# VH-VL binders against 7-cyano-7-deazaguanine synthase (queC), part 34

Target 1, 227 residues: 7-cyano-7-deazaguanine synthase (queC), of Persephonella marina (c0qst3)
Amino acid sequence: MKQSSSIIILVSGGMDSAALLWLAKKEFDKVYAVSFDYGQKHRVELDFAKKLTEEAGVEEHFIAEVPHLKGIKGSALTDRSVEIPSEEYPEGPPVTTVPMRNLNFLSIAASFADIYEIENIGIGVHSVDSPYPDCRAEFVSAAEAAINASSVMVAKKKNRITVYTPFLGMTKTDVLRIGLELGVPYEKTYSCYRGTIPPCGECATCRQRIEAFRSVGLEDPWFKKER
Below, E stands for the ipSAE of ESMFold2; O stands for the ipSAE of ESMFold2 at other seeds; V2 stands for 0.75 times the mean of E and O plus 0.25 times the DockQ between their complexes.

## First folded at step 12 (VH-VL; framework fv_anetumab)

Design y_e (from v4x with light chain S91Q T94D I96S S97L T98S H99G; at its last look DockQ between E and O 0.72; V2 from the best seeds 0.00; counts 0 for: pae E 5.1 > 2)
Fold by ESMFold2, look of step 12:
Structure y_e (fold): chain C 227 residues (1-227), chain A 122 residues (1-122), chain B 111 residues (1-111)
Amino acid sequence: as target 1 above (227 residues)
Amino acid sequence: QVELVQSGAEVKKPGESLKISCKGSGYKFTNYWIGWVRQAPGKGLEWMGIIYPDDSDTRYSPSFQGQVTISADKSISTAYLQWSSLKASDTAMYYCARHRGYSWETEAFDIWGQGTLVTVSS
Amino acid sequence: DIALTQPASVSGSPGQSITISCTGTSSDVGTWDYVSWYQQHPGKAPKLMIYEVSKRPSGVSNRFSGSKSGNTASLTISGLQAEDEADYYCQSYDSSLSGVVFGGGTKLTVL
């Protein structure tokens, strides 16, 4: 077992990535972060990601651009003409699907891991029945295999790269409980897909967040009742 | 050097149209919001609106909604402010400014154009 | 017509510290850390002095500092110098307007 382990965390500024970041600060000696600008309507999440990584005290926070995703039509996250839905997701991948998002993100994070000799890449996926294909266990396993097959660090017989997915198989409420125990400042997190300030409160991700807080007997910090 | 260069001063009559420009250089123009700020003679700064040139996402102050048009041509790194029918009350200095944040709400305007003086005389 | 409230003028002597206040509401300064300060000399464009309440862009003297408490943000200028004589504007996001608001401006006179 190697002393002084390190990890690079995919940080979106949302609840799940914040919980992962705080968990990683507890579990690893050196924590790096990477966030992605892929033309999302909710680009404000990057401003929140920066504040979270500053508070957590990461070694370095990289912002990577993914310009080919910026031009994609048909995704509610990148195409202004496609509305962010307020309803529950339909059967099959939702309109908020960005093609192969986590594959792109993991490959870029792996490049940083390879260059900085970071042994772990953390991603906050947490549902076995996720509507997004690139949030499932079989995807994670395949991506890890491809990363290790491509790694210069592995070719030099250093530690293999592990994709760290501590929340896989958990509900959003489970992840919230872990984050609360860890002291995550949820008032500094953001996950609204519409990118509004304050969050819209209507999109699927806002509603899931509100319900997760309600299910543990708390108010969402963004929707605090005043009066 | 990061720079915003605005078109020259304009002297117009009420009822005329006008389109003024703001050209960015020294940075990736499409990665930043560009805002427009009005300053009437001897008065303070007023936010008019803002545009993200990459996708033309445009937001207006309630005071200026329907009064002006903000647009951009990303192929020539240029933002525009446009009136279809000028009024004497439109006499002011108009600044364009680059916004630091990934969203237009979160930070501040870090680079300002030199200003375009618009004079509307009866 | 919503503006953040600033004093119309402040004055100080060279070498002193002065503070300019910027008072908003819970829909802007009171809730959001998106407060900035601009210096404007006569005939010139505004210059960013402080952003995110207290951060200083490169090239701005450490004599300029920012803070906030409740609904009021403050710009402090230490070691006042003649060239600091200018108009100063605060700016914030306001969620009730879904827009950017400026203060009315403060004329700083160095005596």
Scores: ipSAE 0.310, ipTM 0.741, lowest interface PAE 5.1, mean pLDDT 87
Fold by ESMFold2 at other seeds, look of step 12:
Structure y_e (fold): chain C 227 residues (1-227), chain A 122 residues (1-122), chain B 111 residues (1-111)
Amino acid sequence: as target 1 above (227 residues)
Amino acid sequence: QVELVQSGAEVKKPGESLKISCKGSGYKFTNYWIGWVRQAPGKGLEWMGIIYPDDSDTRYSPSFQGQVTISADKSISTAYLQWSSLKASDTAMYYCARHRGYSWETEAFDIWGQGTLVTVSS
Amino acid sequence: DIALTQPASVSGSPGQSITISCTGTSSDVGTWDYVSWYQQHPGKAPKLMIYEVSKRPSGVSNRFSGSKSGNTASLTISGLQAEDEADYYCQSYDSSLSGVVFGGGTKLTVL
């Protein structure tokens, strides 16, 4: 695997992006971050993203607005009339799907990469069996190709932009173990789709996080105290 | 310059209705929570509630739930505090304040309006 | 109705350091780092002095510092000056109320 001197990381404030951020600080000379305000119910994640990037000491942390996503009805993450379920659906993309979310995010991150001449764009996707189509290897490969075909920096320098996905093919538990070894402050991360403080503990993401900690013999910092 | 400008002082009788306003300027109004804080004469600060103007997500202190209405009109960058029936105990200074964080729990109120004095007496 | 507990008054001489306490519970100050402090001069709106327990907004003097231990947050003002004479309020998120709580306020007198 070839390493570059600079990377921009998509940071959501959650466990996977935190692990990626800490890994990138170890592996790259200059680390930038970008987070997205797309009208999500759990906007509090952006407050956690800021705390994480401050602690990691990134070069810059951009907050990009994506307001057109908040106008789209039918997603539990952006539409107040749609309830966030306590259980995942057994078939197809869940009601928490935001249409083409990572495609929007990667294209915006690529604009920053092109302007700042950053050779790597990092995203914390980690499972080939993800319920979200835009978290899969096929998507990442297509997005990387489109980014390289579109990049002025690539055309000028004859370089390549790499979409850095070190967790692809890993489980949530695998990523958690990496983050623990790297010293990720998981008490400063946030996963709840309902956007509550404390996290709700009921949504699929909260339960998956709790289960991941238990699978490594630990308790989730958020749920130790029975809040 | 970022500022919150509130409507002028009000003198009312018990049982009357009232709607006071808080207009934001110099920043993107829909990006920030706006809270309302009461200060009775000679007393401390009391949180009444808060609104996110973009989608009208509104939270109330238990003490004020059902007693007031907090609303916003994002097209004119204005938040409102409204009573359907004023009481003498509503005599106070009322502040609106902008919240720093993307959520209303995690940080603090960084910009305050000048206050609206409401006097309710028979 | 629920308020954080502050002393009613504190006094100090110019040049001294003083500390104002703010005591809550495990549902607010004891658990969350969402504590802020406000200064209010007579007839004026409150001004944010400290947020997230210990952070200062730009333009606030480094004479103001914040900390917490257990259920108690503290505002410390070093090198007291006459203009520091004001009312001071602490504020925290409280998860049991799903709301914001203020302290009762402390009047600082510079002698």
Scores: ipSAE 0.377, ipTM 0.770, lowest interface PAE 4.3, mean pLDDT 87
ESMFold2 (binder alone), look of step 12: mean pLDDT 91; pTM 0.939

Design y_f (from v4x with heavy chain R59Y; at its last look DockQ between E and O 0.66; V2 from the best seeds 0.00; counts 0 for: pae O 6.2 > 2)
Fold by ESMFold2 at other seeds, look of step 12:
Structure y_f (fold): chain C 227 residues (1-227), chain A 122 residues (1-122), chain B 111 residues (1-111)
Amino acid sequence: as target 1 above (227 residues)
Amino acid sequence: QVELVQSGAEVKKPGESLKISCKGSGYKFTNYWIGWVRQAPGKGLEWMGIIYPDDSDTYYSPSFQGQVTISADKSISTAYLQWSSLKASDTAMYYCARHRGYSWETEAFDIWGQGTLVTVSS
Amino acid sequence: DIALTQPASVSGSPGQSITISCTGTSSDVGTWDYVSWYQQHPGKAPKLMIYEVSKRPSGVSNRFSGSKSGNTASLTISGLQAEDEADYYCSSYTSISTHVVFGGGTKLTVL
């Protein structure tokens, strides 16, 4: 008797969520996806998220709106008066921080998991090189506890919802290597916080992506000389 | 049903102001970019610019930047195209159109309004 | 700005296949995956026929197909019918000036 396993993963269209999506397709019987429109300047990422989930063949791809995050001033991602930085990521939360973004996202994903009786919620966080507090192990542990305490499915079935974080403790280069081995189509991923086509190549996320490819002896598909 | 309904034809004199409208219905207006396209008599289509009604993020073609104003009122699901001072060369059919994707750069216009004919003559 | 060049007119007989070309005057290969095609009958608003080079919206006949090669996109109409007689426009995003450009249009006549 084989038990069916299912997961809903948070898909942004970026490298880390793409690697998670391909890993989940390998490890779980049913893979669902959820993406969020929270007023980010780089909404084009949602188009890339859709392309990735279509290629991977997920069971369903939900787009959830988070309008209350759109009202957050002071974040470079949602406030047009705040410029997207060109510099390297500093220690601590950068100006691109949307407060409690992943807490909002995980709670919404948990609602989908509860309704569709999905036992796993996947998020592509890796704490080694992340400046965001809501990408760290302490946050994930607390969020998982809150989800399990509030889930009707858990109460009914006396099981657990697992927040699946296979990349915790890894660098961006480590995650990239996993995705390359899995065959992730990185030319179909998008990372730029400025939301430009082509990507700007200057923001912290573009720089991190370029460096990750360089560290494994490859060129970023977006920034190849022949592109 | 999903549709874009534009305001009626206008006959104006040079130097007058004008604001034409495009009302969306049958879908969530704030989820889609709305663009404006000009077609002069006997001529082809010209992209003028585009707006995301939710936050008023707006882009203009270089040919129309500073020449028109694109705006939206999301509370009534309406986008606008406005001139402060019309010229005879503004005589054209003006279409609004909905962009199907989350980004106007990577997708296309899937729903079009019926057009508003603007005639500018003395 | 990218300029998109289309032939001014093209004609074909019912049942034939015809192809309308759309050639860029400068290469913007980062955005050339986002070419779309529109059909416009006289007195009517344009209608989307093809997006992302070759994708067809729901409700558009599979007689319409799109492709690209180098700096040229093509719209092919197979099994030509009288109702296909219209103006056809290509369009593409350009990153140089951050806007969309339409081609000059092609009048298709069904003989």
Scores: ipSAE 0.169, ipTM 0.698, lowest interface PAE 6.2, mean pLDDT 85
Fold by ESMFold2, look of step 12:
Structure y_f (fold): chain C 227 residues (1-227), chain A 122 residues (1-122), chain B 111 residues (1-111)
Amino acid sequence: as target 1 above (227 residues)
Amino acid sequence: QVELVQSGAEVKKPGESLKISCKGSGYKFTNYWIGWVRQAPGKGLEWMGIIYPDDSDTYYSPSFQGQVTISADKSISTAYLQWSSLKASDTAMYYCARHRGYSWETEAFDIWGQGTLVTVSS
Amino acid sequence: DIALTQPASVSGSPGQSITISCTGTSSDVGTWDYVSWYQQHPGKAPKLMIYEVSKRPSGVSNRFSGSKSGNTASLTISGLQAEDEADYYCSSYTSISTHVVFGGGTKLTVL
């Protein structure tokens, strides 16, 4: 018998959020989703997020605009004058860092959680050595504390909001294996930071995705060889 | 009511410039791609290009690259198609259309303007 | 240089089902599920009938359906009616030169 519980999942349309979505459909009674339009170059990910949530059968899929992040200068994801690199930066946060992205996203998801009385907020962060500060366990713990301190629902009902991060401590390959076992339709996911169709195959995220598939003996559905 | 309203018919001579307009209403104009489609007399539809009005990100068909300019003024919810020097072969009906998807590749044009007839003759 | 191939015309009697084909290549219809179909009555703007191969927008009759096999997409109109007489265009994204192409159009005549 499944437990009586609800969750709202941050769904980007990428591999990690897709695996989380399919896992949440197994673990929770009611699954909601939220995706964010923050002016990213790869806005096509929102089209893929919609297809994923439709296939998974979520209760509701919210698209939230984040206007203060639109056009943030200095990030390759939102500033058209900054190129999406083909290689990773050798040190520090990558040029693809959007300032405070996951902090903004979690706070907005928490607002939906308050309104819809949802006790769990899911985010597909993994790898304890992530170069993105807002993908680390330290950040998740701090965000959860801030959310619970700020929540009207928690203050009134004396319950708790949990930030559900089942992939922390895992590699991208580990997450891919979980998703394959769950039946995630990876041809319906999108990872490219450049926002091209087909995906560019050259940005750090594309290369990491291709490598993950190869490490399990598969070809990425986007980059399968044609006859 | 979601609609696209285009500027009126134009009669021009070869070599003249022209800018036609497409005004969106009833929705958030900056959230959608706007494309332009040509239909020469008695001929089929031809995709010319598309623009995202919020940041003017623009893509052209190879057949029209460098031959027209697609632009937008988001402050008045209007997209434009412009020629610097018209040719007789530019005689056609020109439609603007709103795209459904967050990206222009993935879905289709769901709302169409009424069309602007451009006639170029000596 | 690459266009989607449609028959120039098709005809049918009221109540019949008809199918209009749209043949492309592996660079468009064969690879991408971004195929759409448009109906155009004389003197009118096109109207979206089908998107993403087989999805029907709100307000379009369920007599219209779409499918794809290999490099060929198909629009099927069941229970043919007089008002279905129009031109029909398919379109698809193509990764060759990264744009959208239309088919040449098909004139549907209801006899």
Scores: ipSAE 0.355, ipTM 0.761, lowest interface PAE 4.4, mean pLDDT 87
ESMFold2 (binder alone), look of step 12: mean pLDDT 91; pTM 0.937

## First folded at step 13 (VH-VL; framework fv_anetumab)

Design z1 (from x_d with heavy chain E107Q A108P I111Y; at its last look DockQ between E and O 0.02; V2 from the best seeds 0.00; counts 0 for: pae O 16.8 > 2, placed apart)
Fold by ESMFold2 at other seeds, look of step 13:
Structure z1 (fold): chain C 227 residues (1-227), chain A 122 residues (1-122), chain B 111 residues (1-111)
Amino acid sequence: as target 1 above (227 residues)
Amino acid sequence: QVELVQSGAEVKKPGESLKISCKGSGYKFTNYWIGWVRQAPGKGLEWMGIIYPDDSDTRYSPSFQGQVTISADKSISTAYLQWSSLKASDTAMYYCARHRGYSWETQPFDYWGQGTLVTVSS
Amino acid sequence: DIALTQPASVSGSPGQSITISCTGTSSDVGTYDWVSWYQQHPGKAPKLMIYEVSKRPSGVSNRFSGSKSGNTASLTISGLQAEDEADYYCSSYTSISTHVVFGGGTKLTVL
């Protein structure tokens, strides 16, 4: 039993955020989106995020710049001298870790949620065993607590802010099945950490995406129609 | 001295309308939610809904959405619970209670009205 | 959809300790410290006894204590007295939206 409800979705242009966006359009009355420019090598993802939010028909799509993350030394995503690896590191935060990326993103999204009185913030995290610390359930719980402790909307005793994570405990393949059932236009999504057009096909995110499509008996739209 | 004073007991027939009241005093009325709780004879407590009197933001339990109307008049520090057409099954004690909302820092229903007994019979 | 489960009744003798359980989900009981407890004597309005799982309002006896383990909150009454005979309700919020939920209530009988 729904009441008028609203959500702001962190949209990266990738598969998981696209599936979340389409799910949110089904579940919530008003859907907002926010995307982040933090100097990532794959900034082209923002073009895909914009096209996705236009097709989904969101209320507004905010682009937030995070200049403090630009040029982070030692991260393959922001330091041009560090190569994007073909494999993730097995024993800790991979070289593609941008320090506290999702903490920064959730904090900024929470500011929009607080101002617009949006009671839900959606993020497409899905693996409880992610090598990225800021993609885990324990991080989400801590961030939600901090957001509620800081919120003017909560301080006025109007509402609480919920971090909506419907894909926690799911595999990449599980999320893909949900998105396919929802009609997500996966040809308009972008996953490559190298930021190339076409996607490189070699980085961990490209490999995971290709295998997810294969595991459901489909071919990745990017690699089916000629590279 | 926080106080919630409810209107008196009501005896009604099925099909009649009714509006009962809850007046708050001893605190800033617009800084807190007012909740309504039903207790049928011999039964437990059921949350019906809450209202923030400052802007009339109203939230209903799914079980009561569309069954009752919750409203407030902040100029006289009063919240209301209203039926357009009473049924015999509406016979119950109705409490209002002050609520600080969905804050980690607040007590939930910290002050309760004395209750309003509504009896619906022919 | 969302329910808090309490035993229908519990009993104890004067001077004993008793515990009343309140079981929900991770969304309403487990993750956050939202659980409160209310005491209701016959013919009277409920009284807040415990909030935020384990905190006592001013004027509530230290014989009443609260705790939580996993998705189950507990109210413990030590040194049971005849005046403790009442109905006890747990309450919480849900993670879905702005909703308050009560448990079904537990009748405490002092033997």
Scores: ipSAE 0.000, ipTM 0.430, lowest interface PAE 16.8, mean pLDDT 83
Fold by ESMFold2, look of step 13:
Structure z1 (fold): chain C 227 residues (1-227), chain A 122 residues (1-122), chain B 111 residues (1-111)
Amino acid sequence: as target 1 above (227 residues)
Amino acid sequence: QVELVQSGAEVKKPGESLKISCKGSGYKFTNYWIGWVRQAPGKGLEWMGIIYPDDSDTRYSPSFQGQVTISADKSISTAYLQWSSLKASDTAMYYCARHRGYSWETQPFDYWGQGTLVTVSS
Amino acid sequence: DIALTQPASVSGSPGQSITISCTGTSSDVGTYDWVSWYQQHPGKAPKLMIYEVSKRPSGVSNRFSGSKSGNTASLTISGLQAEDEADYYCSSYTSISTHVVFGGGTKLTVL
């Protein structure tokens, strides 16, 4: 007899969140998902996210709108006047940084966790490869502390909410290996920040993905050569 | 309760301009791509192009690029199809339709307007 | 531009099953699982019947089903009824010039 356990997963439609989703389906009794529409150029990712959660068989998939992020200038992901670069920038956080994106997302996911009495919040961050400050372990620890200090469920039931981050300390290649073992349908995932179909193959996220597949002796399903 | 209501039928002469409209209600108009589809009398459906009303991002079929203008006014939840100079061959039924979901590439038209008949003759 | 190929017409008797084919290329139907089917009665706007190859929107009878093999998608109507008599169009995204294409349409006659 196993105890009931539940998790809400932040799902973007990309490789890392797909691997987390498949892992969570093996590790938890009830799996919920939340995705965010924050005005990103690559909104097509949300349709990929919905396909993934349907295939995985989640209890419910919430789509939360974050319209205030849409109006923020200076990010290549939300500001059409800023080009999505073909190469990583050598200095500071990349132009694709959306201010405090994961802080916004994690707090919204925590609200769902409080309402639905979900004990775990899953996020697919892996710090080794991430240039974004809101993908690091110190951020996760601070967010978890704030969530627990704010939670009505925790105060009422004397339990804790855990931010589940199984990929911290891993590379993108390590996460890919886990997803391949789990049977993640990577042809149904989407990583391109430009939002094109097929993916552009040129932005940093596309190149990172292609490199990860090559490092395990595979071709990216999106970029396999013509037969 | 999603509804797309198009402007009324038009009778025009070659060379005249025209702008027809499509007003959406019962959903967040700015969250969905709106497309235009032509159907010449007795003929099939032709995808003309689409617009994302929130930022006016537009895409056209190669067959219609430069032939028409698609636009939107999100403040009144309305999309438009315009011709600067009509031809007799523009005589057709014109439908607006909403793409479901978050992208026009992966998702179908789930709701259609009633159509606007445009007749262009001398 | 490149269109999806459908038979011009098909016919069947009430209660039978019929299929309508939609053939494209590796630039559309063969690669992407985003094929849709629309029903259009005379004088009416099209109605979505199938999307993402095989999914039915709410309110569409389970007599309508969809599938795909290689470059060809298929719409199957089982238990054919008189009201199924209509034109049917398939549709898909194409990476050639990055747009959406319709098939030429199929007139279904119920005998």
Scores: ipSAE 0.469, ipTM 0.813, lowest interface PAE 3.3, mean pLDDT 88
ESMFold2 (binder alone), look of step 13: mean pLDDT 93; pTM 0.952

